VHH binders against Thiamine-monophosphate kinase (thiL). Designs and how they scored, part 6

Target 1, 333 residues: Thiamine-monophosphate kinase (thiL), of Prochlorococcus marinus (q7vei9)
Amino acid sequence: MLKEENTQEILHDLGEQEILNRLRKYMDYGQIDDDTALIKSYKKELIINTDMLVEDVHFSEITTNPNHIGWKAVATNLSDLACSGLEEVIGITVGLSAPSSTPWSWVDGVYTGIKAALNKFGGKLLGGDCSNGKQKTLCITALGTKGPLNLHRSNARPGDYLITSGPHGLSRLGLSLLLSDPITKSINVPNLLKEHAIKAHQEPQPPIKALQTLLKCKPYAMPWNAAATDSSDGLLEAIESLCRSSNCTAVVDHKNLPKHADWPSGKQWNDWCLEGGEDFELVVSLPPNWAKAWLKAMPCTKAIGRMKEGPAKAMWSNGETIQKAMDTKFEHF

## First folded at step 18 (VHH)

Design ee6 (from dd7 with N108D)
Fold by ESMFold2, look of step 19:
Structure ee6 (fold): chain B 333 residues (1-333), chain A 120 residues (1-120)
Amino acid sequence: as target 1 above (333 residues)
Amino acid sequence: QLQLVESGGGLVQAGGSLRLSCTASGFEYDMGWFRQGPGKEREFVASISVSGGSTYYADSVKGRFTISRDNAKNTLYLQMNSLKSEDTAVYYCAAVYQWSTKLPKEYDYWGKGTRVTVSS
């Protein structure tokens, strides 16, 4: 595209003061000049989460651009808050480490993505810091108020419906498409599914809307308790976590797996649905009246099974234990 | 209820330029431009994700049209350069809560459209 020498600005040439000056537009007036952000007293409990996104671990230039990275950083933090019963996002702080050779456009893109996610899901950019480092890294701390719903994995009870807030496997398919994996080339994946999958990977949606509708659907007389976890580490892991914490069996109907409408049939595709990861949906165990209300109010939800008395494990309807098929386990150390 | 208002249409000679604007009452949406020419079905022109990170263009407009968004002004833009007679259409702004696509049926909100006529 460029006819002449690239005149791209880099962080080294700008210096710390100019970088801070340019970041001012992403914060409330005057906030960038303060050492701290004042948070007015709340009569409610606060919840706090910190996540790191590291280059070549959580993102890469091949699969994401700076706007996607900034968006994902917010979305992953907010998903964790949602699992704790978030009511309202107060805001975030951002620690950014990047090489001095990094283009300003990269930093600007990251903050554009951050601001877009905050505008959609709530909260403000409260502050942060920038430092030189060898590897691009984002450290996000997110703060919110806790609502009245006591969400805990141990709250599942026999007789509950097991429900997901949305389809699973899309992010894993999106990753494969972005990497041009030969596996996805050998299958004629419909164009609409490709479009949804790529976007699910690049701009994941934290389950804020799903949580809000879940709260609104609570039957008046029912206690403010529900069993939930998110599916960022995969649907099967989320289900098994509910089972372990509640000492219950989950019985999953294979035909009710939460698939995209154009999701292909076959073992590989079922494995990605169960184990793909980074889908950031809620996996919830609810008493029948609450479950029915939520399913009615939010069409993207799907009842995938029931909780029953029994050993802490996930089983198919025919009684067979659901076996892990993919190596989706990720450990930093 | 999200409201979308297009502006900037008009008559222009082939080879000319126009910039369309779409002001939205809320801006937490993926956005797109579609058009409907005389006797034709509504067709995809361009889309941009809420983060601004993902943009897509129909093959017929690549290199000539640029989609952009200004989240501070709640405004979506379509810069149309090197206009051709084939670009004559009513242009519609569209929005969807998550993940724009090339299919009109996937969009929940639509503007009333702005007419673009390319003479000659």
Scores: ipSAE 0.586, ipTM 0.850, lowest interface PAE 1.9, mean pLDDT 88
Fold by OpenDDE, look of step 19:
Structure ee6 (fold): chain B 333 residues (1-333), chain A 120 residues (1-120)
Amino acid sequence: as target 1 above (333 residues)
Amino acid sequence: QLQLVESGGGLVQAGGSLRLSCTASGFEYDMGWFRQGPGKEREFVASISVSGGSTYYADSVKGRFTISRDNAKNTLYLQMNSLKSEDTAVYYCAAVYQWSTKLPKEYDYWGKGTRVTVSS
């Protein structure tokens, strides 16, 4: 009787999305349907997010110095707050683990980066913990107040414009450059684009300004409801997440992909634009009047498509399904 | 409006060293140094990100100049070593809220400048 070795499922095989889906059973209904958790208090609504940075997963000595690590830790969390309608950053907590052999200069650098980011974007270091570990890791919890905008992924509606706050793919290109990837060596990337890409990867900017402009552009007679997420996991993932939450179909125009002005041409580069990740731009579904106002007010915004009634999926304007390029996605596990 | 005040300029002999400082009323900016020599256009010298994690240098000053910042003191520095006659210029401190690298047009705020003269 050959004992069917019950092959234990491992995280790698499940992927992040499936893991999150399975974790839903441990939370209240809808708790993870947004980028942040909303806490209702007596006077203010609070939004909270937790994000982790792990050595050799999210950063490495080759790509990211300690200052960058600290900066990124703050920026990534603030991005999540931003896409949930952030009004004011209250602060962050930091859980740090590192080997005992880690030099103090590394820790000092990380916290210098953290402080710099907080100084720029707002908030304070509220506290945290540190421990010896086998790997360098940061666990950041960011806390902010929620503004008047009700940004929920589920708020997308048929007829909405799909808009991004900026270009996509820069971080992925930056990473490739930092790693001396043969792919990027094979093409002539303009120096300015190289610098921008590397900077985008090492010092990402949360879309707080974009959020502020979005708020300012809301027509007076319109509700405060819109759909938004960030593109931390890639533009396509962001779009699909809106679709899943709202039960709408996203129709994306291939010609209107949010590419940098000097972005290389070709399928591979389109894939990086769509799936590169860590761009931390807002991806928003807006009613037409609001969308038009925002597009006019903020030139770096790009209308990339529309939402329509239909199954929860993203598709091209020509009717084809947007296929994921397996090789370009950042895998968390 | 952000105020930038440069200091540390002066006369120095070729091969000498000079340290420039720029004090800013706010320090949440990417910061940079630019210079304008006699009859020349303003050119990029060096820049540093708000975190200090990223630095950029003009090719002409690489290995000789070092840009740094002290966020606690709201002060930007430019250590200039091995100075050459070609380094003679008015040096300007600049700041930008949005990230920038080397283009003067990208910077939002400028100091009045400090003169550096390198004598042969």
Scores: ipSAE 0.819, ipTM 0.921, lowest interface PAE 0.5, mean pLDDT 92

## First folded at step 19 (VHH; from ee4 with Q98E)

Design ff2
Fold by ESMFold2, fold request of step 21:
Structure ff2 (fold): chain B 333 residues (1-333), chain A 120 residues (1-120)
Amino acid sequence: as target 1 above (333 residues)
Amino acid sequence: QLQLVESGGGLVQAGGSLRLSCTASGFEYDMGWFRQGPGKEREFVASISVSGGSTYYADSVKGRFTISRDNAKNTLYLQMNSLKSEDTAVYYCAAVYEWSTKEPKEYNYWGKGTRVTVSS
């Protein structure tokens, strides 16, 4: 195994041709020399998603390194595709903007993370572009085939169970630990929870396995429709989005919040479970027989409440509306 | 069934170096090295995430051991420098689908191990 030379190589000194030459190893043979990627037309529907990761908005060098950034960029796109009933990942394109003073090792790390995620979840690096810019930015477009399951936020029905594919709050706890925030320094976070939380933040797992299990356990007589979204913006936002799109009320049992086994007690920790964000779990509304089958087939899933007729809102089982704990909203503009 | 095959163990004098390798039949996993010394429980040595972005080391080996992976060759490495008698153990390669941790129970796939003996 060979090491990088003692002198740090930067993008300015390499130039575009050498950068492209080094990127060849992340693509199929010859693809880097083509202006377009050929994708065969099939009778299947295609689904497409685009997300951006921006330095100091979605990542920072304090909390992530380039391998994490590349992985996360793919994982966030694939989470969105999973919530739409993804069958197979076809591939992605990558738009990268970075200062010319950026070390090659940073770009190499990003693409290493991208390739690792593609190798695990499917798809190819189909192409992309690189440009000079003041702020490191990744723009990923992901393409996949849609399977038979019609997942849409508007498909929730009164009587459904509200289920999620895994625990929530982990990424927010991970962020707090990586930043050495006083609240996490003042408590004893168990080692296993700490390890899971940090990795949930740095290398999130899109809910593809959860989706595959959901499809496999569908009872024969059930329709191919269900409501779903991911929890990238937080569990409460995911629930409220289902309610708005389906014009239903969600009734959530406080005791059934989807917590890690070692999750701390207290209001702050419940708030992070509900609103922490970047957990990339599937949040679905399912008819009872399907819900029970999924819960049995995949132990990490959790039934957190029920959907009922009523106005579009989330409420506790005692009838109180679930209130946001924070005063501010994040908006890009 | 994921197959993990360790190699590179042997006899080495204290202060010496050794590189362990683990070849895998699939490589979309977080990977780790564990060891079991004479009369001791299996203990964590090092781990590396599937992306290569996260590495962790037991305190007893920090600064002396380096974990790395070559995803193109489906091979995990452990470079062991400044070896001590306490490093004598059978070293096991391990894999987990999601996230590696220091807890051996979290890993679902194990190699058969390779013996490292450090003589005084």
Scores: ipSAE 0.613, ipTM 0.860, lowest interface PAE 1.7, mean pLDDT 89
Fold by ESMFold2, look of step 19:
Structure ff2 (fold): chain B 333 residues (1-333), chain A 120 residues (1-120)
Amino acid sequence: as target 1 above (333 residues)
Amino acid sequence: QLQLVESGGGLVQAGGSLRLSCTASGFEYDMGWFRQGPGKEREFVASISVSGGSTYYADSVKGRFTISRDNAKNTLYLQMNSLKSEDTAVYYCAAVYEWSTKEPKEYNYWGKGTRVTVSS
């Protein structure tokens, strides 16, 4: 039986003009042909963030497809804006480099993922470029307005509740499952946990709803001031960052770790919850009245501890300093 | 509150094809198809993520059914080929704000269903 050869449209064969024509559907009329995007003046402060994703550094074909890559690039930028008190997303710019042999379907998938995330969380594609290069690389800059809430790591005070916007460790477990790591094969991970973990890694949800609910439940008399950081580099690092910036001690109880309902027991699994990384959640320090309102209004939130006067460190409720067990730090050079 | 409306059900001969549609009042959700045969519990058929990047199928339909979404038209599709009598069921469109799974209880929004009958 004769098999047909697989053929696909590649960037080289389409050429620059056809690529631009196809990208128009992701942008406002005429924007793709302009070198700049005009942004109307605002009375509010603006916030901006830039992240890069590089093939075989931040993503791979084993763990992600182009739709995942586009979604994740937007979601990570929006998580950073959320931690700075984002009110509204204005938009993003996209630099995409890929080999000329790359199928159009790959580029179309990336932009489909980008557009899906923007449609869900807000903002426009303000500008985009797709250029030839030897390695697939995606650079996203996101711009938004700052709302009234002054979120900063230095705003934690003794007596505050320490709260997470969601469970931790899921993305690290998802990565392990996608790579078929031995640790996930040595234990029978429940199916629902597997599904959540893989999705958390491939299509993370930035904490936009959590931030919106936090603003909405602020007690009237409280000042527009709270401490927050994200947990993208791990929950323990986020907690320690709050402590360093605010000159406070964080006291965490083991039983209050923000675990998925089906999270396995054991030290290794606690280590992933604390240090796994790429969990794009808010870690917030709030006065008690606000904390109680947020916990009531947003079921995903969990009170994990209290801020106390003392040296800048994280410790267990029994007084022991929380020790890093994993080397999860990433270095580019 | 999200509204989901299925259409495209009907009577079809074994070996035939049918395409179901689900129109949604909003489309920023992971979505899926479930089905319920007579006297059976609702079971997973297929799901697709909001980005379109992740699709999953029940083993019983893999290779025969294709899930897709058209975000511009707020419409979810299920293309059903090589239909069997065992595919006879009421088919439901479902949505969840975050991540779709194979578990019906994880979905927040449901359509009323559309009946598919496969005759031998």
Scores: ipSAE 0.635, ipTM 0.863, lowest interface PAE 1.5, mean pLDDT 88
Fold by ESMFold2, look of step 20:
Structure ff2 (fold): chain B 333 residues (1-333), chain A 120 residues (1-120)
Amino acid sequence: as target 1 above (333 residues)
Amino acid sequence: QLQLVESGGGLVQAGGSLRLSCTASGFEYDMGWFRQGPGKEREFVASISVSGGSTYYADSVKGRFTISRDNAKNTLYLQMNSLKSEDTAVYYCAAVYEWSTKEPKEYNYWGKGTRVTVSS
């Protein structure tokens, strides 16, 4: 009896050695055969970050495909390095765990996305491991050199401008669109906004260009210190983190929220802008001279408020404390 | 300055196939194909993200055209099957640094185009 042909190869049928053999095309010659990667000495300090992405915890096949997952894994790690004053990406390592029933095309897609992100933002695939597991898991360790700028959440000072590197809420809207959330059906979302939102969710851009421009705009007499964090956990959380670490009050002007040009009006939309998450922008506190230079050099930046003396909290310009409206905090345990 | 060079255009009979190529001097961009028919505005045909994970097509070409990219060769492709007279146009390769859209004005770099003529 003839059986239905399945032309997709699964990891079980290939085995670990064939999988490693196929992964060679994503690495420099011979690298996957070595237990370690040799990294040349650097004159600069090194910075390192590790993130774990778990299917059905950090991503879903409903909203992303393997290329998106691989891209996102690199981009999120590089965003963390950027917020620490990254100069140059050295590379990454990849730990991949997946069920034996996983198609090879899935693994190939993940590494295609990884390679594309590295080619765009810098660095090499330094090494990795692939193993059987019940749940798809991707663990990325990223290495880079630290540049001269001391970026730290605690460096905000009264009198600073509070600036974002780009619009917020896009990734959350993208997620809603991909899930066909009723709120996106009950209002006519402009096509350009839909396209930007979906791309922001599936293929985020780490804020490396924003960081590079920030460095180039520094007034020569000013010290190499600035306050920053990313907005991956939401804009409001980023602002509050700056306040806590710097013992300052942030005064945010509602009219200056960093919205996409076509962003709808209303409380829900403002809540997504403040608390949506996964936007991977820099949130920066800068002295006025530096702030004005950066705003001029990068039109996508926006001054959203000022840092003032006072208790560690975020307030509207009318003096009211900005309250969380959404449950956006994710806890693993 | 990113340079985009299209090739593969020509004459083809209705129902036939043609493959367009676009060679780029750098390939860290979202890419797209647009076309301009006689007396018409430039219109979106297809786009593909830098990772290759996101592809989009105009309704008029869905199921007939396939966009793809080979990042190792810095080349964007458009496989055009089941061609119709309405597909007659100059086809342009376009690129944008961050996110592609269906709007031509969002693209920063353009090729000079390659002509496709579909005869009945």
Scores: ipSAE 0.622, ipTM 0.861, lowest interface PAE 1.6, mean pLDDT 88
Fold by OpenDDE, look of step 19:
Structure ff2 (fold): chain B 333 residues (1-333), chain A 120 residues (1-120)
Amino acid sequence: as target 1 above (333 residues)
Amino acid sequence: QLQLVESGGGLVQAGGSLRLSCTASGFEYDMGWFRQGPGKEREFVASISVSGGSTYYADSVKGRFTISRDNAKNTLYLQMNSLKSEDTAVYYCAAVYEWSTKEPKEYNYWGKGTRVTVSS
C-alpha cells in the first residue's frame, strides 16, 4: 500500500498572492481588493493598514540600522494609506518582538525612527505591545482619515492613462549596493545614483506629496474616482494588480519606463525598474484630462502607458506580454 | 518658514575641538552643515537624515567631524575634532524637506552662519 505522501503545501510554494487569495474566504467580499480597509463611521471615514517588517526579510543589520527600521515601518504603512486616498494620518500601533539579548539601543533607535517619520508625515504613536521572540519583528498598524478621493484598484477604465509618481528600481539598486552585490559591482554606478538608491532603500518616502498633488489636479467636473496602488511589490505587480481588480488591459510603453535619470541601460536594469519593489510610488490609472493635469503639475510623474479594454493583464505596446524576471522579484515567502 | 540659528563658533587652536549647534523651529527635515571659507565657494561638510539613521560627510572632514541631531530638542550638532587651519570658515546650517544630498542647491532653508576660526 504505497502511502501517498500527502505533500503538505508550504507557503513558499504558494506565494503571497495565492496565500492572499486563499485568505479571501475568511473576509467579506472585496475586503482585500484595496490596499487598505475602509471603516465607515458616523463622522469620518477611516482607512487602516497592517504591515510587518521581519529581520532578514525586510531588513538586516547589514542594510538597515534601527533608525531606518523604524522609519521604514512607518513609511511603508503610510504608503498604503496614501494610495487609498489618505487625508490625515491619525497614528500607528507597534507590535515589537525581539530576542531578550537585544540591546536597548536597538529598540530606542527603532522608535526614534518611528517618531521621526511620524513627525514628518503626521500622526502619533498610539500604542502597541512588545514581547520576547526569536526574531526581531515589527507589526505596524496605521490609521488615517480618508479624503475625498476614491482610490480603488477597480476604478481603472479603458482609455485611462497609466502614470507613476516617480522613478522605480532605486530601492532594489540600493539593496544591491548595501549587500555589495557582484551585479552592481560589475558596473559603474554614478555616485549620485548610488546615494539616491541607498537612501531610497533605507529611508523610503511614502507618496503623500504625490497624493496631494493628484488631488489638486482633479478637474472640477470629474468624479472623485480613480484607480491607484503603490509599487511596494514592484511596478509590474502594481500594474497587474490594477488590471486584475478592474478587468482591464494595461499597455505599457517600454521607452517610457520610469527610470532614474542616471539609470543603467539594459534588460537587467529594466527588470529592476519593473520588479525591484519597495519604491513606494503611486501607480495610478486616470482619465486623460486628469492625467494631463497631474503630469504637468508634477514633473517627476511619468506616463508609462494606457488602460484598454481586454483581459486582466499587462502587455507591451508592441503586443508582447510582459514577462516576469524570476530572479529579481521580491518574495515575501 | 523654517528658522535655523547656528551657535558655537569661535576661535580655536589647530588640533582643538569645537561643537556647533543649530536650533531649528521645525525638525522634520533632513539637515546639514555647509561651510564657506574666505574666497571659497560654499561647500558640503556633513548631513544627517531626519531619522538620524543616515549620515554623510565630506572627505575632508571624515573621521574628524561628527554630525548628530536631537529631535527632542530640535537641535543639530556638529562635533569638530582635530581642527585644521583649512577648516576656517563660516559654517551654515541647512535643511530640506524632500531630499537631502551633498549639494547646497538641494537645501531650501539656511541659517545665518557661525564663524569658526582655526589658528595655527
Scores: ipSAE 0.825, ipTM 0.923, lowest interface PAE 0.5, mean pLDDT 92

